# VH-VL binders against Uncharacterized protein ycf23 (ycf23), part 34

Target 1, 265 residues: Uncharacterized protein ycf23 (ycf23), of Porphyra purpurea (Red seaweed) (Ulva purpurea) (p51373)
Amino acid sequence: MTISSKISSDFDKQSALKVITGLNNFNIPQIKQMALASEIAKVTYLDIVADTDIIKEVESVSKIPICVSAVKSKELLKCQKTGVNILEIGNYDCFYEQGRLFHSEEIKLISKETRNLLPHATLCVTLPHILKIEEQVKLASDLQRIGIDMIQTEGKSTSISKTDHLSGMIQKSASTFSSTYTVSSKIRLPIISASGISSLTSPIAFLYGASGIGIGSNIRRLQDIGSMVIYIYEVQAAISSNHNIQQNINHSIQSSKISHQLIPY
Key: E = the ipSAE of ESMFold2; O = the ipSAE of OpenDDE; V2 = 0.75 times the mean of E and O plus 0.25 times the DockQ between their complexes.

## First folded at step 14 (VH-VL; framework fv_ecleralimab)

Design w5 (from v2 with heavy chain A108Y; at its last look DockQ between E and O 0.79; V2 from the best seeds 0.79)
Fold by OpenDDE, look of step 14:
Structure w5 (fold): chain C 265 residues (1-265), chain A 122 residues (1-122), chain B 107 residues (1-107)
Amino acid sequence: as target 1 above (265 residues)
Amino acid sequence: EVQLVESGGGLVKPGGSLRLSCAASGFTFSEAWMHWVRQAPGKGLEWVGHIKSKEDGGTTDYAAPVKGRFTISRDDSKNTLYLQMNSLKTEDTAVYYCATYDESGYFYMDVWGQGTLVTVSS
Amino acid sequence: SYELTQPLSVSVALGQTARITCSGDNIGSYNVQWYQQKPGQAPVLVIYYDSDRPSGIPERFSGSNSGNTATLTISRAQAGDEADYYCQVWDSDTYWVFGGGTKLTVL
């Protein structure tokens, strides 16, 4: 149940940065690069697939908090024994292409089972973007009742583009921001906004009520540690530079009813 | 000892009705999801339906072949599960098992009754 | 609806290793259970959550699940292992899904 002080501090400061390596990423060299980059850049925590071998590899190059992701409670249980900091149910994006969908009922059952097995672990659950916004809110509320510690939102991917124009970058993150905004208004848990977030759009997530952001796709595209570090620095710099104008944007977001307009589920 | 005991099976004509019961003992019945699973003679296992615990809403779901004809209910005060079968068809002939789990695993059935035979025939 | 496919029958010599497969789309993302059923008896859970054994189930029984195939492995097959074996998953749309069953014959 207890979120570490360091992570909580970053949540409170609205500066938490999660680096996501991918639920289906078993590329150890790449994961190690991302881990080392995350260590150098001092990100809040690193998310990796629930695999004990990969955990060991990451720990050999990084001391930052580790989050493991899975869709089976037993996999999380196995990883919890290694001393990881966060256990996450979710990051379902790799399953969508395969036609495997996770609905509210299954997620709730996995969550209940996981909480029962791990009463003191820090648990995070991803809200599937395939759910209507109302369903996401309902699920988030249920998860809060179950005893989940934090929520992650994901966005609907409209396009996979290697060349990100401004409009495309905004569009990619719009769904997750709407989810973040709507869900944050109904629950008290910290929310991690993920999917389609770039250095440009990173600050916006916090304006929508996020406690932190998750980035992965853009980092995974980079081929060396130096580039990864630089990109993370860019994201961190962007977040820092926009904290001073948050109050002005919040009013605008509330009045615009943006959540309903951007997520037509 | 955890135990499930089915009763109420027998011979019935097509279009008829029958009510099965499952008496539970040895575990906290009220907290358990309860299931009916059937097996036609010489055939495989087929899930019929379930009823959730009160904590989880107490709702029911059914397999497509029996939806609208079968009703699952429970009496937690009597530790009894029921299966009301209406408009019975010959293809409903089967041994009917009640099943549940006695732990926190929602996705498997580790406790089964011995089953009761339902024969639908003219 | 989600479907699971099993071979109709598998034969194994006494003392040898039997493998029974259960195929389904992305079955690796599901928790797979295996049930043993002997003639005239109720099913008995022998594997749950892919590879875990309930109390009382011999270590000769093991399970694996990845990709599109789950496998029940019975090492050192005994005459008493002759039975029907069913795989099972829980699906959000179909709910409880059983395979067609596999008859294991011990020769």
Scores: ipSAE 0.868, ipTM 0.935, lowest interface PAE 0.6, mean pLDDT 92
Fold by ESMFold2, look of step 14:
Structure w5 (fold): chain C 265 residues (1-265), chain A 122 residues (1-122), chain B 107 residues (1-107)
Amino acid sequence: as target 1 above (265 residues)
Amino acid sequence: EVQLVESGGGLVKPGGSLRLSCAASGFTFSEAWMHWVRQAPGKGLEWVGHIKSKEDGGTTDYAAPVKGRFTISRDDSKNTLYLQMNSLKTEDTAVYYCATYDESGYFYMDVWGQGTLVTVSS
Amino acid sequence: SYELTQPLSVSVALGQTARITCSGDNIGSYNVQWYQQKPGQAPVLVIYYDSDRPSGIPERFSGSNSGNTATLTISRAQAGDEADYYCQVWDSDTYWVFGGGTKLTVL
């Protein structure tokens, strides 16, 4: 299967960034703000709920590549018929709060069905954080065999306090990074790390084997386009720093040899 | 045309055993998941269990009331699904249907057999 | 275990619209099927995946699913629509879950 040419370059360079609006987000004004901010900041793509009216509204204000997310293959198929070819099974966070869980068997069935209905679309599947890491690896392997194109990881917070956002973000990002590291060692699909990722933590995703990251709740909490753009720029700067480090190493072959000799591994 | 035909129903005493068969035609049986669903007289539909295709592992799952007593198997060379029922109880009295799907999809049953009646009575 | 609740019976006047509900926690996140069963017959799938109709099912059968309630709607009810109707979902813990059934009476 192949990743859409609209996004593949950023994945090939391990610098992809997507903005996630959420499966339970039908707030068209907010989604349009996030789309505009994403376009201004030149984000790789926008991930929205599988809703044909929302697709139309986003396209009215932005040319950013669109991904749609759902937990039902029919909703993805309906959206693909409008011309969207980047589709995701996942973004389960809103369901966890409602007591609705997704386990490996259901996700595999939805994925097989979606691949059968849409043999040429770009498909991404989120690994639920409720699965033990061994189950996440098994599911990722099964999804690769099914012909899924990309994997997204997500993180869990066990915070008891509702006001401790920093602790929750740290727990979520550590959780998703652990999943990214372990899964990337066993499969060859591009991996997107999501949940609680900030400008500070985004480089860790790429060091652990991600080809991209997803940011959502941190942007949704912002009330205006300007603050959204600034937040995205901070994340992009962190990603670009990884590229600059690699470019510096490549251009400073003599310096790298000296540094390697003087710094034990 | 996809068709399912159950057979092997009848009268059996409590504690007895019975084996049901479901003959399938008109589709690639070996690639399909197959199901048993039952309906007690005057009551609603109740899923009994399924068996997955060989490609999907060939494994079975069962509803709680029948776990350990019923065994589902398949013979892909004969396009036949089986239900072995042991330690039968009077509450197992029902019409037993086999079911499967005809179009790409895993969450529905669009093909049903006519059913075979199993009566468990002393 | 996941449970589905249906009313025991629904009555509709000939030519009018019948609505049969199926309630379940977060049922809107599931694919809902509806089966029609006439006395002495096997069930017949009339709606799958919330709102899709199999070949041969007339357009007057429709379905919706949102929140905690799925609904089967039969417009222009006919005498031949008198039957038992079952909703069904697939759930990863309980597998194949059927509602208790609703007897539709056409008056």
Scores: ipSAE 0.725, ipTM 0.858, lowest interface PAE 1.4, mean pLDDT 88
ESMFold2 (binder alone), look of step 14: mean pLDDT 91; pTM 0.930

## First folded at step 16 (VH-VL; framework fv_ecleralimab)

Design ko (from v5 with heavy chain Y106S F107S, light chain Y30S W90S; at its last look DockQ between E and O 0.03; V2 from the best seeds 0.00; counts 0 for: pae O 11.5 > 2, placed apart)
Fold by OpenDDE, look of step 16:
Structure ko (fold): chain C 265 residues (1-265), chain A 122 residues (1-122), chain B 107 residues (1-107)
Amino acid sequence: as target 1 above (265 residues)
Amino acid sequence: EVQLVESGGGLVKPGGSLRLSCAASGFTFSEAWMYWVRQAPGKGLEWVGHIKSKEDGGTTDYAAPVKGRFTISRDDSKNTLYLQMNSLKTEDTAVYYCATYDESGSSAMDVWGQGTLVTVSS
Amino acid sequence: SYELTQPLSVSVALGQTARITCSGDNIGSSNVQWYQQKPGQAPVLVIYYDSDRPSGIPERFSGSNSGNTATLTISRAQAGDEADYYCQVSDSDTYVVFGGGTKLTVL
């Protein structure tokens, strides 16, 4: 039930970077590319689908910590035996298009089951963006009580987020930041901000209380390892260069009440 | 010491209105979710509604039987919770409690007032 | 609407262990609270978040919650434990739901 020292250190430094390959990604060549890029760039950990074969493939090219994601406790249990570092309940994005929604009660059930089965594993749970902000806070609090070790925000995709314009990029991350800020103010667990995170918005996530960030979709669109590495470097550089602004912006963030205002219901 | 004190209960005719108050002390009222719970004579506890803190949006929710008739509000400057009851029915007869949480989370009520009796009768 | 079902009454001999159940669909995934109410008094929270005890509540009171049933356990029952007990959860639709209550008699 403890986070590894390396990962924990990155959380404390607000520099943790999670690369997300996708819960429904079974493209082994692509996953291996992403894994290798992650290794080269020295990201904090890699998130892959809960699949033992994929785990083996990743381990063959990278030694970075591995997080596996699933929505069933049994799937996570199988992967835990392989020695992965983090088990995550979540990354529900692929289910929404299918009409499958995860509500708080179901997530709590899965979380309880998983914790009971794996009392010493590092567990992460994603908060669905379909939940109202107060529901996310409640869920996060409940998960903390259950014994979850870290929380991930999901963010909501909008039509604007489909554009490559600056405004679209910012809008894409707005709900993520709102969730991050509101939840981080109510729980003690580290929060990974995912969805809509880029080199532009990555520093902002940490200002809103994130312990780490997750990136994936943009990396998955790249066709070669070199490009992937460069992209990750850009994100890491952005994080490093903007840490000093947190002190100056905290008051404005707190007074803005954006956590309540920016999440579309 | 955290304390809640209800007032405003009494006898009212069906169709009438009544406003209950709950005076809070001993905690930061403005940060607390507040609840109304009622209990008909010889019956069980029934949730009436709640109001969240301003920080959490200050929104209200109500039980189906009272929705549209009852309104919960708060005055943080006075540390007071209100329950406006309109179009009262005989089945609204109950002891009305205000409650909040202290050690527990927002889903629990670990502080209760003494209750105030509302009797709706012709 | 979500409903919680409790037995109408439970009896326990002095010094023995009483168990009061609260049933609901997948209640194990919810946080369950238990309240004690004595005649003419306001309810008192005795268990929250399934198994946590507020300050001042004796260790004799414990709670569990799994599957479709939450249970309040009162060990070494005392005469003063005779009361009505209510379970409660927060539901996404109705927000707060109470059980029907259980009358505990200490014999």
Scores: ipSAE 0.000, ipTM 0.488, lowest interface PAE 11.5, mean pLDDT 89
Fold by ESMFold2, look of step 16:
Structure ko (fold): chain C 265 residues (1-265), chain A 122 residues (1-122), chain B 107 residues (1-107)
Amino acid sequence: as target 1 above (265 residues)
Amino acid sequence: EVQLVESGGGLVKPGGSLRLSCAASGFTFSEAWMYWVRQAPGKGLEWVGHIKSKEDGGTTDYAAPVKGRFTISRDDSKNTLYLQMNSLKTEDTAVYYCATYDESGSSAMDVWGQGTLVTVSS
Amino acid sequence: SYELTQPLSVSVALGQTARITCSGDNIGSSNVQWYQQKPGQAPVLVIYYDSDRPSGIPERFSGSNSGNTATLTISRAQAGDEADYYCQVSDSDTYVVFGGGTKLTVL
């Protein structure tokens, strides 16, 4: 296991929170605001595009642990040489818009190349939402064999409902939750649920077997660091409340006359 | 020294069959993906197919013109790659190369055999 | 059926810089390899991962890859650089794709 000590505690407590700036986000002022907000709120780590200049800019204002994302092993290697050891193959959304799809065999090749080049780095791989569930499970299993440290799930991007209706919020994140539930039942790696996660829906990710969540678009659209910090606090409060509720539910289930399967991971 | 040596090429009639071999040395053959690439006289390089390592599933993929007619196999105990070619056509006339990745983490085909000529003619 | 397009031929004067292009939809998201092939010989890898050189390849060979175009650049062209050049990627459908090849002529 090569999970960085900078983040491992939050994953061990199933309370990890990643702020995602986006693979197609090169807006340095905004990224620096997100980094500062993340540090103030004690976010587990920040996920940025694999760009050595952006890494330097973030480090100039924050000590937040940095993860870099790319779809090419060479970009990850270049960034690791600057001292970043949390790396991700993923964040495919901007490529889907251009008609560029990612399938299992390509992701496995990139993952094997990256692990060979970087035997000691923390590696996370996103399972594309375009894969059928069976394919996602097989890919996750193959990635575990390759030596990947963490899995991220994603859902299809859709328009956000303007109503505070519970079903609308659950619908926007249902794909990532379905993937989280199914994959967590088959593999032992920590899982990060991303895409459409909010303070309302974050407890569902953990009930379905996630060790952490990723938030991005809802943070990026905020104009001020203060607003970003408040939003992050709301998500963290939901995670903390989920932990307390989950402990009470599991205790009640385990002490009942009807035995229940333990929540995976 | 990594080395690949093809053999088994020759003249064959249309509709006939031929089996090519590729003897490998100087690397851990069982962990490598192995490729067949062909080149018709005066033409460019064309991927024929490949076979994955056992660890990666041991499965094969083929280019459309050869799918169903060609079969790639490997014998890890002999460090040998095979290409079984059936129902040969004149369009299959080419030099056939075997190739592999660099074990040090390169995804490139940096080791190639010298090739073996297959001529399909009546 | 991902395709890579290369010009059929490129000419360069001795000592000048040659550029050989390889076009494909969103090729910048893939790692591009380049191979040199001289008549009667097996291909030789000259660039991998868009821009890296294998041991033994002179520094005047360089590569770049962004957007829809990868480029092999040969500075200070020599007579010995006259060859066919192929670009290559692994397609998203899990098979290998070569470009059609470019004949480089050194005048």
Scores: ipSAE 0.006, ipTM 0.541, lowest interface PAE 10.3, mean pLDDT 84
ESMFold2 (binder alone), look of step 16: mean pLDDT 91; pTM 0.938

Design y1 (from v5 with heavy chain S104R; at its last look DockQ between E and O 0.06; V2 from the best seeds 0.00; counts 0 for: pae O 4.1 > 2, placed apart)
Fold by OpenDDE, look of step 16:
Structure y1 (fold): chain C 265 residues (1-265), chain A 122 residues (1-122), chain B 107 residues (1-107)
Amino acid sequence: as target 1 above (265 residues)
Amino acid sequence: EVQLVESGGGLVKPGGSLRLSCAASGFTFSEAWMYWVRQAPGKGLEWVGHIKSKEDGGTTDYAAPVKGRFTISRDDSKNTLYLQMNSLKTEDTAVYYCATYDERGYFAMDVWGQGTLVTVSS
Amino acid sequence: SYELTQPLSVSVALGQTARITCSGDNIGSYNVQWYQQKPGQAPVLVIYYDSDRPSGIPERFSGSNSGNTATLTISRAQAGDEADYYCQVWDSDTYVVFGGGTKLTVL
């Protein structure tokens, strides 16, 4: 139930970096490459599918903290026994492609069950982007009450996400940041901003209240470990170089709030 | 059709032993958590214990009143759940139900047997 | 140990709405199940995961759970609804916990 010291430290420093291999990624060679790259780059933790065989493979090449993701408490229970660091309910992106949606009520049920089964585990829950922002806030609050330890935002996926066009990336990032800011203002849990995060947008997430960021899709497209490491380095460098622009972002956020109060929904 | 059928109940003296069986059918027994719940005459439902599926470790947990005296086990090859009751006490007198969940969650018991009566009396 | 408290009895007029409460510390953080038991019969699950209904259970049965109280609501009460009702949760320390049960009388 307690976040590890290392992960917590990175959250406090607003430098936490999560590498996401994918909930439906069973490509062991690729996962191992990502794990090695993560190890070399000293990322905060690696997220993999809740699979004991994959956990073993990752542990054979990397000592970084491991997060496993699933949408069933049963799967998380199996992995918890292996000693993984974080259990995550979420990373639903692969399910959207097949028409499977997760609503607030279902996520709450899974979360309740998981927390009751694993009272001392570190639990993370992803907020589906299909939810309205108000629904995300409500869900986050409920999850906090349930005893979840951290939240991940997902951001809106678009049909052009496969093309890597700037417009699509920005749109996705905008959604992620909106969720991050709105949710972070209402709950006390650390928030990991994921979806649409790159070296270009990674610094912004922290300015909007993120404790950490998650990157995955762009790394998964890379062909070798060297490229993966370089990509991670770029993200880390961007984060480090832009910590001092918080003041300007805060002003913009404040201005936005004023506008929100003046314009009824 | 999912079905549970308890058997083995009867009259036993204090300090005696009895083994109950629960025959399961209509579902994949080996994947199911199984529960024992009892009900004393005119009283409420009381959890006795449960056994998880082999996949989930096959571990057992027991209510405090029966811990150390009762043992739950399962034979997946026979689709049968067991409750070994030793050192029986008069307060163990109850109808004993076996129950399971059917794809609804670990915490809900959506299938129940009709129960078997255990009477502990001198 | 975790405990659930139910009223001993609840009465409802035919066709009216019955509400049976189940109280427990922060029960809203649990998944609550409700069981109906008629005389001489085994319990029947009527609500699981706070508000979900098993197949075959009428829509008249609904559940809610928040704060320290879970509630089973039976609308348009029928004579056949007269039974004992038990709430149940899974607690991390004591595992399966039942309430004391509530006798519902339909007048």
Scores: ipSAE 0.030, ipTM 0.543, lowest interface PAE 4.1, mean pLDDT 89
Fold by ESMFold2, look of step 16:
Structure y1 (fold): chain C 265 residues (1-265), chain A 122 residues (1-122), chain B 107 residues (1-107)
Amino acid sequence: as target 1 above (265 residues)
Amino acid sequence: EVQLVESGGGLVKPGGSLRLSCAASGFTFSEAWMYWVRQAPGKGLEWVGHIKSKEDGGTTDYAAPVKGRFTISRDDSKNTLYLQMNSLKTEDTAVYYCATYDERGYFAMDVWGQGTLVTVSS
Amino acid sequence: SYELTQPLSVSVALGQTARITCSGDNIGSYNVQWYQQKPGQAPVLVIYYDSDRPSGIPERFSGSNSGNTATLTISRAQAGDEADYYCQVWDSDTYVVFGGGTKLTVL
């Protein structure tokens, strides 16, 4: 199990921030804007589709650490051969829209295969929101045994009103936070909360046990790099404020800590 | 040398039962998922079911036409896969193959047995 | 349930290129396997993960997969390539899914 030194510090501090461009996003100008904004704001890393041409384009304008996402191990392998060593199985949203679902057994097979092909890469796996919470916990446990390095949660928006964008974001974030809380209590891998995360909701992710968050759609909607940077700064300010609160709480808890047993009674 | 050898096929009347065996060698059987695939005469390949490794829970999944009638089991101490076929129908007439993956990936069945013929007729 | 569709037959002149299609909704998001089966024999894996060849399979065999169609391509077709060909995916809901098979005839 190895987390890349390019990102490990932010995960160790429970303050990691990932900008997600999306698995079906091949809009190179937009991806470059997001990469530049991410580098200016010193985001932990950028998550792009597993495409070697897009990797080259991002590297042409930014030194931001790159994560590639795919649902096929072969695409991740191709990208790793170019030097990218942070890889993700997940970000399934565009597939759900097409009626293509991913369940535990298929994800475990992709994960085993990817770990076998890439024994030293940093691997993150997204838990599908279509799974019941208890199935998500079981999948996360199985992924830990397989040797996956990080887990990402996602949420499903269940909007009550078509005109209420904030309601949809709150429902997405509530879903991913529920998964984050339950999964983080049962496994020891770093957890990344994604879907519907904003400056408003980001502190909740860390209170619920996340080591990082992922943001994407709200940045993709912005027209220019400056607006993207400002948005990211707002999220980072919320993380920084919450990090100071977490350190005080963790310090108090750590001073009263007792030993854990790994084997249940 | 990775090898799978099916046995137990034969002629049986509708409503009858048969048990097929698949003897495995040349790989770590206990770590492999094992598959049954059948082919009716003159027809295409059809997945029958599979059984997971012990590490993955040892559970089974079945195709709808055989669910409730067929049972897959394994004996890791004997490196043997079984298919218990009950309540056989004439449409179960087929060559039955066992299959598994080698080191080429979990989605590809690159190791197949020679097949054993099951004929269900009155 | 997830289904794969193949043409019933394809003919190719000796030495020419044969293309066998496998159609499925969003098949490009799956890892596609191809099997060759000669009469009286077990299937033999000829392509896995869309485009990879097992050891011992001639480089004349290639594969591609995008959108709703995967394609097995056999360049410089030989008489010995005459066989039935099946595509296959592993699906989260239907598990192992085979296409109906394509009979390749080399003329």
Scores: ipSAE 0.720, ipTM 0.855, lowest interface PAE 1.4, mean pLDDT 88
ESMFold2 (binder alone), look of step 16: mean pLDDT 93; pTM 0.955

